# Designs tried in a protein design chat: VHH binders against Reelin domain-containing protein 1 (REELD1). Part 25

Target 1, 156 residues: Reelin domain-containing protein 1 (REELD1), of Homo sapiens (Human) (a0a1b0gv85r24to179)
Amino acid sequence: FSHGASTVACDDMQPKHIQAQPQHQDSHHITIHTHRTSYAPGDKIPVTVRSSRDFMGFLLQARRVSDHQIAGTFVLIPPHSKLMTCFQEADAVTHSDKSLKRNLSFVWKAPAQPVGDIKFLLSVVQSYFVYWARIESSVVSQQTHSSAHSDDRMEP
Short names: E, the ipSAE of ESMFold2; O, the ipSAE of OpenDDE; V2, 0.75 times the mean of E and O plus 0.25 times the DockQ between their complexes.

## First folded at step 28 (VHH; framework vhh_nb_b201)

Design l1 (from i5 with D105E; at its last look DockQ between E and O 0.01; V2 from the best seeds 0.00; counts 0 for: pae O 6.5 > 2, placed apart)
Fold by ESMFold2, look of step 28:
Structure l1 (fold): chain B 156 residues (1-156), chain A 122 residues (1-122)
Amino acid sequence: as target 1 above (156 residues)
Amino acid sequence: QVQLQESGGGLVQAGGSLRLSCAASGFTFSDYAMGWYRQAPGKEREFVAAIYSGGTTRYADSVKGRFTISRDNAKNTVYLQMNSLKPEDTAVYYCTAFEYTIWGETYEYDYWGQGTQVTVSS
């Protein structure tokens, strides 16, 4: 099959084109917006990827800042994408076809257990040999308290 | 239904030039990488050149600077301009097409032409 990243890319997030090297990070046209600077365990965080150029492929993960391990799951993903299981169910998202992509919206769900600060990593393939690997979002800090300040809760 | 038809081979003296053509049909040409391989008598087929849908090219070290691959998507045709030919370039040249993945999982080439003979005399 010719679509989507394979699980071989789970660790390094690199396309496997033997002939190509990633482009310099300062030349990418991508913005990763997390819409929040902090989260509590179990929170759902909207993530938006915007590009000033069309691109064909991608791989998106969230990782712990402390040890770079993949964390959390994606619960909403855009058209022309598919969920991928690297370590745990639905912990990565990749493209499902060659359709040109520009603005992608996701929802990431934090683990129920504390995992610390996270950031999103995105690799993008603009064309067969033109790609950027491991573009980073800003850090999303784990709150030291629950999300109770932002919602009501009912207890029996 | 898929067809790759090579032309332009022949006998040429060392230092000369040839231009190979490969007409393709039966698939969406812009979705495939196109390329050339060659096979000398008693040897395995070896990579010569490839051109990907974005226009990126790759060449074997032995032909860099002498050969140029190009494609015309309107005519579904790939070309190999061969300059400064050497007797070592004598081989059957095969046009190839392969469906590549966006993420680069390599697989065997999907389609091959019948080949065209190139003979370079001293």
Scores: ipSAE 0.128, ipTM 0.520, lowest interface PAE 3.3, mean pLDDT 84
Fold by OpenDDE, look of step 28:
Structure l1 (fold): chain B 156 residues (1-156), chain A 122 residues (1-122)
Amino acid sequence: as target 1 above (156 residues)
Amino acid sequence: QVQLQESGGGLVQAGGSLRLSCAASGFTFSDYAMGWYRQAPGKEREFVAAIYSGGTTRYADSVKGRFTISRDNAKNTVYLQMNSLKPEDTAVYYCTAFEYTIWGETYEYDYWGQGTQVTVSS
């Protein structure tokens, strides 16, 4: 737990140290914001997590809306985080320690091939016994092959 | 082609108010963070305020509590409400658009307007 999520959590996105059901009904204090509403293959998309409460652990993935398969990779992660391999290298992000976190920013890179609409899913561990699983972002739609954006910019 | 057009600048007395507008075109407005910078004569361009695509705002310390940045995605416009203006606020105000990025000092923005002059008299 303290060193990040295990790969056994990749599918259900639940912390395995807790066997109880997640408190999903109280996930309103957490917001996942995608700074793009659409994307083209290969695009980099900034993703922000904002929380009104501190949390110690998290697992972040991007999944296809069509079949819920993990897609894409993360190319920029915040401190106290580490890349994780679920399906492919760096296709997920988790915490690297149990320091208190609240606001996090990531950059996700879309696959080179079209994979359809995407959602970001986030599980958060507030404490050893309190967690929320599979909090969803809004849909990021795949663009029809007209225009691509290159996102390698820094924002305060 | 990308265009940013500022308006609303002018001369105002200290303690007065102005509202700047920046009309944007040529890009997906909702996917970009919008910001305002200003440059006074003989000084470096400095950050004033930004509003991200999600609505989160950031302000320079010098304008906190006095300025408010907002956006209307339906109109592709970003606004800067400036209240309690001071002579020190005198500058050319520039509208900028940039993609939201992570943990960094923003040193370069994607697009800039031509600027609008704001003059605050004592």
Scores: ipSAE 0.022, ipTM 0.280, lowest interface PAE 6.5, mean pLDDT 85
ESMFold2 (binder alone), look of step 28: mean pLDDT 83; pTM 0.836

Design l2 (from i5 with Y107W; at its last look DockQ between E and O 0.01; V2 from the best seeds 0.00; counts 0 for: pae O 10.5 > 2, placed apart)
Fold by ESMFold2, look of step 28:
Structure l2 (fold): chain B 156 residues (1-156), chain A 122 residues (1-122)
Amino acid sequence: as target 1 above (156 residues)
Amino acid sequence: QVQLQESGGGLVQAGGSLRLSCAASGFTFSDYAMGWYRQAPGKEREFVAAIYSGGTTRYADSVKGRFTISRDNAKNTVYLQMNSLKPEDTAVYYCTAFEYTIWGDTWEYDYWGQGTQVTVSS
C-alpha cells in the first residue's frame, strides 16, 4: 500500500490519482482544531484533526497567511503518520499506511523568528478516488505584545 | 499465489520491433495497474511504462512515441509494443503489478516478474 504523499505534493497539496474526484469544500466532514487563537514565536501548539468518517490518507502543513509559504515544524505526530520534508525538516506530516483514521493529534512548533499569522492546511483522501484538498483551519494570530500601535508608550 | 510471467524477449536489430507479453495470475487483474521496468547491467532499474485498470497510460520520456503499453483484461495479459528499438534499449525487462496508491503520485509495485532479456544489436 501507499507510504504517504510524495514531495511533489508539497506546493499544491493535491492527490494525483488519475481518476480521483476532488470534492466540493462544503462537503467535507473534517474539523481542524488549533486549541488556541494566537501564538508567540517558538510556541508549541496542539493541533487536532477530527473526522466523522474514516479516511486513509492525508497531508498536513502550516502556512503563513501573508504569502501561503510553509512555516514551522511538527514535533509530535500520531501513530500511522510520518514526518515529511518539504522545505525544511519536519515541516509536513503525511500518512504512513492506509489504515483507517479518524482523530489525529499533532504538536506544531512555531519558528523562533516572527512569521505572522498562520493557518493549517489539510488534504484528505477518504478513498482511492474521493478527496478534499487544502481544507483550512481558523487563523492563528501571531502575538505582538504591542500596546501602542500609533503611540510610543511602553507596555506597563 | 501471484505469478507474473514475461515472454517475447530476444535479439533484435536496431530499428526493429518487439512485443513483450506478461501473463498474470493470482489476483483480480482488472483491479491492478500493470507496468514495465528495465535494468541494464550495472544500472538501476528504470521505469518504462504503466497502464491503469481504466486504460490510462504513462511512459518514461526515453520511450515516449516508440513504446506502447496495452492490456487485455479477458486474457489477464499486459503487452509492451517496442518500436524503433535502439541499442540503449538493451536490458532485462520486468513486468510489474501494483494496487492504486492512496495519494496517486508514487509508483509502488507489489509484484514483479522474473524478467525477460531484450538485446538490440547495432
Scores: ipSAE 0.070, ipTM 0.435, lowest interface PAE 4.2, mean pLDDT 82
Fold by OpenDDE, look of step 28:
Structure l2 (fold): chain B 156 residues (1-156), chain A 122 residues (1-122)
Amino acid sequence: as target 1 above (156 residues)
Amino acid sequence: QVQLQESGGGLVQAGGSLRLSCAASGFTFSDYAMGWYRQAPGKEREFVAAIYSGGTTRYADSVKGRFTISRDNAKNTVYLQMNSLKPEDTAVYYCTAFEYTIWGDTWEYDYWGQGTQVTVSS
């Protein structure tokens, strides 16, 4: 746990060190901001995690809405974080230590090929006994290759 | 600039009904959870109800089965239908907006309205 999530958690996104049941999904104090509502293949999308409380651990993925497969890679990660390999290298991010975290910023890179609409999923460990699994972002829609970028695009 | 404007409060007899409205502006309404709090004279502000962006609702135990919170994203409005009102429901009712839920008994919110008075006579 102190060194990040295990690859065993890649599928269900549940911390394996915690034997207790996850907290109710509607009780989390976290929101995920994608800063963009759509993307083209190869685009880099800023992703922000905002929390009203400190937490120690996390696991962040992007998944296709169509089949829930992990997609894309992370190219920028905040301090006290590390890249993780679930399906492919750097397709997930987790914590690197047990330092207290609050707000985190990432940059996710879309696959070069169209993969459809995606969502970001986040599991957070507040303590060894308190965690939330699979907190969802809003959908980020996939654009065609010829489509112009949306006006809500933010720089990393 | 963010604004939350409550309406629909007033005087009602016990057993009666009121419907509160809160009109929101200045932020992306659909991205926020909306809630209602109330504060009676000499008492602390207390949670009444909340509705999240996905439509999930939460209620204080004291109002469960009597109050219903709903939202209309097209109108940027959140509602509180209050049925079977009791004298103990008398308070100023405040509308609030927040991006996420809370853990435990501590509540943090981004925006608040000015409140609307609800008075229930016995």
Scores: ipSAE 0.009, ipTM 0.249, lowest interface PAE 10.5, mean pLDDT 85
ESMFold2 (binder alone), look of step 28: mean pLDDT 82; pTM 0.833

Design l3 (from i5 with T56V D105E; at its last look DockQ between E and O 0.03; V2 from the best seeds 0.00; counts 0 for: pae O 10.5 > 2, placed apart)
Fold by ESMFold2, look of step 28:
Structure l3 (fold): chain B 156 residues (1-156), chain A 122 residues (1-122)
Amino acid sequence: as target 1 above (156 residues)
Amino acid sequence: QVQLQESGGGLVQAGGSLRLSCAASGFTFSDYAMGWYRQAPGKEREFVAAIYSGGVTRYADSVKGRFTISRDNAKNTVYLQMNSLKPEDTAVYYCTAFEYTIWGETYEYDYWGQGTQVTVSS
């Protein structure tokens, strides 16, 4: 059975095939598009993973730029995938079966509390011994709330 | 029903060679990884070797360089060539077929053979 990545992979996001090593990052065929360059706490952000080649497995997380810890949750995921709990329910997504995948759409929900800038990390298994680990998206910057020099006549 | 039948076991002196065969039926052979495990008296079963349908192989450290696994998909047969045998290799050897795992962290074994005895004397 293909059960997706196990929780052991939550930190390093590495497949555990004994005779495989990660491929060079510059050889992958994958784009992670975040559809936004910034977010506010509680926002839902569409994330699209596109590949010019078929792949079988993946693990997707959002992480804080500051300390690389997992942040936020996934609220919509594509077919042939499943939610995974690393530290908080639904904070990662992995494959649920061996079907060939190309274009995957997700919705990530930012925490209600500020966590700073985030980026998405994706590991992809193209075949059992060909994989890329921790492919990064562009940074999605946390929007700052204008409160430092607000006029006292203006109320939120 | 699925069957895995081992053959080629026996008694051999240390330093000698044996070739084990495992004939498979009842499933699409090329869709499975094939492998060998062994169980010595008083020990748990241990991994020996595996071969994927594309020909990639994996070996336990204790047998690397001495054992060679191969498969013939046309004959639905997997082989284990065992050279430079040691008394420590004495065990019942089991053929197995197992599903590929995408992430590689755990293995699920779908089928097991009955086993064939290998005895290596000093």
Scores: ipSAE 0.177, ipTM 0.578, lowest interface PAE 2.6, mean pLDDT 84
Fold by OpenDDE, look of step 28:
Structure l3 (fold): chain B 156 residues (1-156), chain A 122 residues (1-122)
Amino acid sequence: as target 1 above (156 residues)
Amino acid sequence: QVQLQESGGGLVQAGGSLRLSCAASGFTFSDYAMGWYRQAPGKEREFVAAIYSGGVTRYADSVKGRFTISRDNAKNTVYLQMNSLKPEDTAVYYCTAFEYTIWGETYEYDYWGQGTQVTVSS
């Protein structure tokens, strides 16, 4: 736990170290903001996690809406986090330590090939007794026509 | 009106099996975690098993490997398959529905059934 999620959590996104069951999905105080509502292949999309409460651990993925398969890679991650490999290198992000976290910013890179609409899934460990699994973002739709987007800059 | 109705209890010999059912109505079943508790005479009510909206299950240590909780959202029903029953399993079994929130070691339940008697003879 202290060193991030294990790859065994890649599928169900559940923290295996916690004996307690996940909290109700409607009880979380977390928002995932994608900053964009659509994307083209190869685009970089800023993703922000905001929480009204501190948490120690997390696992973040992007998945295809069509078949829930993990897609894309993360190219920018915040402090106290690390890249992990579920199906391909850097296709997920987790914490690197037990420091308290609240707001996190990421940059996700879309696959070079069209993969359809995506959503981000986040599991958060607030404590050894409190966690939420697979919190969902809004859908980010794949653009039909390729448009050059240059806004890959994240505010520090 | 919220209703939880247990069924399937009865008398069984040690080593036997029972399947409890709990039919739910009056709320959005799929949004709630469902659970089973039991209370033996002279003892406190104790947790047996729970199944959350996503299908994740939890069991008391005393029933792990013997009991299986499941749910059918289409039927608004939760089940408890009890195998290898022991005399110590004798109790009134209660069905419960709850929005699972745990802070520390405490949690609150929203709805309870009337209970069904399970008796295991030696």
Scores: ipSAE 0.008, ipTM 0.240, lowest interface PAE 10.5, mean pLDDT 85
ESMFold2 (binder alone), look of step 28: mean pLDDT 82; pTM 0.831

Design l4 (from i5 with Y32S T56I; at its last look DockQ between E and O 0.01; V2 from the best seeds 0.00; counts 0 for: pae O 10.3 > 2, unsure alone 63.8 < 65, grease 24.9 > 24.2, placed apart)
Fold by ESMFold2, look of step 28:
Structure l4 (fold): chain B 156 residues (1-156), chain A 122 residues (1-122)
Amino acid sequence: as target 1 above (156 residues)
Amino acid sequence: QVQLQESGGGLVQAGGSLRLSCAASGFTFSDSAMGWYRQAPGKEREFVAAIYSGGITRYADSVKGRFTISRDNAKNTVYLQMNSLKPEDTAVYYCTAFEYTIWGDTYEYDYWGQGTQVTVSS
């Protein structure tokens, strides 16, 4: 199929073209904007992907900084994309067709339980043999509300 | 409609050479992988060679070093140069086209020509 990345890509996020190698990370044309530097559990975070070049395919995940495991779900995705289930429903987004893409908007929803700092990982296929894997966003830090209260009484 | 037309088959003596051609139409040739398969009498079709849109080639072990696949995107044609032919190479040779998925984990289309007979006499 030309429809999206398959489940085998869930861990490594690598396109499977034989003998093709990823392009150097310093040559990609992509910016991942998270629009926030921090989040609380259950928050919805807008994410935009901007490119100076057309691309055909992609795979987007949010991952915990601590252990690189997938976290959270996508609740809004752009045209020509589809939700993908790697480990829990809607925890990844991939392309749904060959339409050329440039600017994509998403909304990610953080888990209700604390999962720590996260970052977004994006793999992009510009053409069948030209791709970048695991492009990273900046870190989005989890707000834990650890300063939400204090104890004024000295504990023995 | 996808059309694949093989030519260049025939009778050749062992140790000889033959060049197969496959003219393609009805799809975006430059984006597709092209290949050759063969079927000997009473056997199932087997892979011979493939050439991907980026020019990377792949060969069955039995033909490696003797056969060369190539493509001409301007003519929408794929070729198989067959050298040092052996009686074991006798088969109907099929041209095939397949389009990669965007992620490269499968191919999307699998089209076949009518085949061309190659007979290698001992």
Scores: ipSAE 0.203, ipTM 0.612, lowest interface PAE 2.6, mean pLDDT 85
Fold by OpenDDE, look of step 28:
Structure l4 (fold): chain B 156 residues (1-156), chain A 122 residues (1-122)
Amino acid sequence: as target 1 above (156 residues)
Amino acid sequence: QVQLQESGGGLVQAGGSLRLSCAASGFTFSDSAMGWYRQAPGKEREFVAAIYSGGITRYADSVKGRFTISRDNAKNTVYLQMNSLKPEDTAVYYCTAFEYTIWGDTYEYDYWGQGTQVTVSS
């Protein structure tokens, strides 16, 4: 746990060190902000996690709305985080230590091929006994290339 | 063609309120960060407030608790509610559409409005 989620958690996004049931979805205090509402293949999308409380662990993925498969890769991650391989390299992000976290920013890169609408899913471990699984963002819609709005500029 | 048009500026007494509006066109407004800057005579342009596409807001310390930035995506408009105005708030206020770094610390300005004058008398 202290050094990140196990790949065993890739599917259900539940921490394996905790055998208790996850907290009720309505009780979470976390918001996932996608800084774009639509995307084209290959686009980079900033994603922000905001929490009103500190947490120690997390697992973040992007999944297709159509079949819930993991899609895309993360190309920028915040401190105290590390890339994870679920389906493909860097298609997930998890914590690298048990330091307290609250607000996190990521950049997700869409696959080169169209994969349809996506959602970001986040599991958060507040403590060794308290966690929320599969918190969802709003849908980020697949768009045509001609309608793409650039929002992927990064600091050098 | 991107256009930003500010309105709502004027003369107000200290302690008064103003609400600025910025009408935007020519880009996907809902996916863009919007912000307000101001420039007083003889001073550099300074950040006032920003609102990101997801609704997250940021404020300069000098305006926290007094100013509120908001947006209406249906109207492609960003607002700045300014309460408890002070003489030091006197400036030309500029609306901007910009991209921001993933960490939210720096901004890349894409577009600017013409500005609207705000004058606060003592």
Scores: ipSAE 0.008, ipTM 0.243, lowest interface PAE 10.3, mean pLDDT 85
ESMFold2 (binder alone), look of step 28: mean pLDDT 81; pTM 0.823

Design l5 (from i5 with Y52W; at its last look DockQ between E and O 0.02; V2 from the best seeds 0.00; counts 0 for: pae O 11.2 > 2, placed apart)
Fold by OpenDDE, look of step 28:
Structure l5 (fold): chain B 156 residues (1-156), chain A 122 residues (1-122)
Amino acid sequence: as target 1 above (156 residues)
Amino acid sequence: QVQLQESGGGLVQAGGSLRLSCAASGFTFSDYAMGWYRQAPGKEREFVAAIWSGGTTRYADSVKGRFTISRDNAKNTVYLQMNSLKPEDTAVYYCTAFEYTIWGDTYEYDYWGQGTQVTVSS
């Protein structure tokens, strides 16, 4: 746990140190903000996690809406984070230590090939015994090949 | 300012029913879990029921099958339907709002009402 999520968590996105699911799963205090509402293959999309409270651990993925398969890679990650490999290298991000975290910024890179609409999924561990699994972002729609790219930039 | 106002308490015979209401104001109701606690004379305040934003509910073992918690976000109100009441249900019932903090059977609460008296006679 202290060194990040295990690949065993790649599918269900649940921390394995916790045996039972907490009943407050729907009461998370976290928002996933995508700085773009659409993307083209190969685009880089800033993703921000906002929390009203500190947390120690997390696992972040992007998944296809059509079949829930993990897609894309992360190219920028915040401090106290590390890249992990679920299906391909750097297709997920997790914490690297148990330092307290609040707001996190990432950059996700879309696959070179069209993969359809995506969502970001986030699991957060507030404490050793308190977590939320599979918090969802809004959908980021895939653009057509002829669509213009957005001028959205990563916020500092 | 945040306000939680309980209502619906009173005197009822054993086996009877009551419905408590808690009207909330001063905060974004839909972002908070709502709960009910009770405190009998000479006893510690104890958890009764809670309902989270997504509709998930939890009940104390002593009230399972008898009490039902619900919420109406449009009215900023949480309800506690109490059926098959027993004398041991006699207490002041408090409404509470909390963002999320839960550890086992322990909760951290942001706001509390003043309470409403429920008395169940044998």
Scores: ipSAE 0.007, ipTM 0.238, lowest interface PAE 11.2, mean pLDDT 85
Fold by ESMFold2, look of step 28:
Structure l5 (fold): chain B 156 residues (1-156), chain A 122 residues (1-122)
Amino acid sequence: as target 1 above (156 residues)
Amino acid sequence: QVQLQESGGGLVQAGGSLRLSCAASGFTFSDYAMGWYRQAPGKEREFVAAIWSGGTTRYADSVKGRFTISRDNAKNTVYLQMNSLKPEDTAVYYCTAFEYTIWGDTYEYDYWGQGTQVTVSS
């Protein structure tokens, strides 16, 4: 049977482990690289999750900065992961098995409708009882122009 | 054909000890975490302890330092050593087996024993 997160976790992104507490945010070893600082509606954004330590499980979503609602869909996901439907098809990604993971690459697709600035939220289970919830990426701002000569810079 | 059979319950004086056993059959024991829950009359079932096949353990705050869970994968058996028993520990104790889950929220295949009574007199 699949070991992914259940839809109960769609809102709070919290593992439901017996007697587990989330770790302090200062202790995680995760970075979420968005590869761009801005996007236009309908864009595909590469997202890389890098960790200095192996982890077993995760839940990844993109959310609007304005109201924290889930937005957009994932169109490419790494091995040992699976798409998840929280509110719209493929709007989250979770692990599919207990394989140790370290560097994961995704492609997120922005909605065709404007949704404003977004950020990625990631919960990670390093081991059954050691987890961090709702780790944030930098904000990816929505572009306000449609020119073919954009000079936006990529976020490192 | 899945069976979880508890034994070792009984009546003990406060401060005493009991050792519960749970024999498991009908599934691949090493693929499952094993645990103990208890239910006092008129109360909801509450978590007591759990042990994963790799030996990692977890305990409810109310039993930490007094109870010890262990497992023997070769004998398909999980144990609960209960020391320094208090009247508040009086309950039916249930053995349970649940699928390994990374997220801890899929219990679709969890199994429960029939329960064994533990009564702690004051």
Scores: ipSAE 0.131, ipTM 0.523, lowest interface PAE 3.5, mean pLDDT 84
ESMFold2 (binder alone), look of step 28: mean pLDDT 83; pTM 0.840

Design l6 (from i5 with S53T D105E Y107F; at its last look DockQ between E and O 0.01; V2 from the best seeds 0.00; counts 0 for: pae O 9.4 > 2, placed apart)
Fold by OpenDDE, look of step 28:
Structure l6 (fold): chain B 156 residues (1-156), chain A 122 residues (1-122)
Amino acid sequence: as target 1 above (156 residues)
Amino acid sequence: QVQLQESGGGLVQAGGSLRLSCAASGFTFSDYAMGWYRQAPGKEREFVAAIYTGGTTRYADSVKGRFTISRDNAKNTVYLQMNSLKPEDTAVYYCTAFEYTIWGETFEYDYWGQGTQVTVSS
């Protein structure tokens, strides 16, 4: 737990230190925000997790809406986090320690090939026995070929 | 619907001051960094100033010491106080909202206003 989620959690996104079913309480205190509502293959999308409560652990994935398969990779992760391999290298992110976390920022890279609409799923461990599994973001839609998105970027 | 509406532009003499405002709606204002860009005729759009969610500011070298960006989250408004204006400051000024990472990565701007004309006469 302290060193991140195990790969055995990749599918169900449940902490394995707890054998009981996840206690999904009110999840409104956690919000997953995506920079874009749509994406093209290969795009990089910022993903932000905002929470009104501190938590120690997490597992973040992007999954296809159509079949719930993990898709894409994470190219930037915040401190106290580490990349994880579920289906392919760096296709998930988890915590690297049990430090208190609240707001996290990531960058997700879409697959080079079209994979359809995507959702981000987040499991959060607030304490050893308190966790929320599979908190969902809004859908990020795959763009059609006719939609070219301009690349106007600013350096922070 | 997301809207950014600039105001406060106009004609001013060199050495004068203007204060631009940008009223935002349709999104969670406090979650976004806000910025100002400007575009003069025949020139590329250029960065002027930005203010992040934590209040940190960044300025183009050309406006440092003269311009001040600020925000009022309660009013969903970002401001650009422009002092000691020069003819070179003449441009259409655009308000923008964007996200950023703690790693300093660049992102595409999410939203743009229609712009407000600022003209500085010599």
Scores: ipSAE 0.009, ipTM 0.278, lowest interface PAE 9.4, mean pLDDT 86
Fold by ESMFold2, look of step 28:
Structure l6 (fold): chain B 156 residues (1-156), chain A 122 residues (1-122)
Amino acid sequence: as target 1 above (156 residues)
Amino acid sequence: QVQLQESGGGLVQAGGSLRLSCAASGFTFSDYAMGWYRQAPGKEREFVAAIYTGGTTRYADSVKGRFTISRDNAKNTVYLQMNSLKPEDTAVYYCTAFEYTIWGETFEYDYWGQGTQVTVSS
């Protein structure tokens, strides 16, 4: 039996509940914390999902800000979750069972090639008919050539 | 071995009531959505009602307000209370079970009972 999201949800990240629209828009109980505001290609970035309420299901992806395409892979995931392949191996994480969840920790690995700024998108099912889709983290900026100590692109 | 056994069918006058029961065994009943379909002579099976694991119900438009589906997880039984019956409700009624995930993707493991005849005379 598959208890996680299927690959059908890879693009829209929408649960397939009975009468699946509209989404409940209140997201005040969930925070996606990336622990960094920037990254370099190949970096491993801790990601924490915190919620003030129990939830049963989720789908988590990292996406490029420029074109919304999935990027990078997850290399550590919490209990009661499983890796999922949408377009590249391990590029999404979903629940593996209906146990109640509150705080989940992940490690995302950036691609070795530059992909630009990214953000995390999370869909959460609190109960079968109470869900939020595509909750966004803050942007995690890709570091470029210069450190904060010496940026040659400044102009007079 | 999965078993779905319907009971409670029979002959009833228009405007009358019947209560169908379906006793289930051979699977974890509380993890399955349960439902009723019906098939009139010469027609395809059609959806009547469903009750999901969280207790949410769904009905075909033709029966809404007249039929009520319920379940008793302790007795592994689903019920269909049929009120204000019409001759067009005459059909074989089938109990069914299917599994779905919290993401809402059903597994399409449709188990079917043998059916119980409901005949509504005018």
Scores: ipSAE 0.106, ipTM 0.477, lowest interface PAE 3.5, mean pLDDT 82
ESMFold2 (binder alone), look of step 28: mean pLDDT 83; pTM 0.838

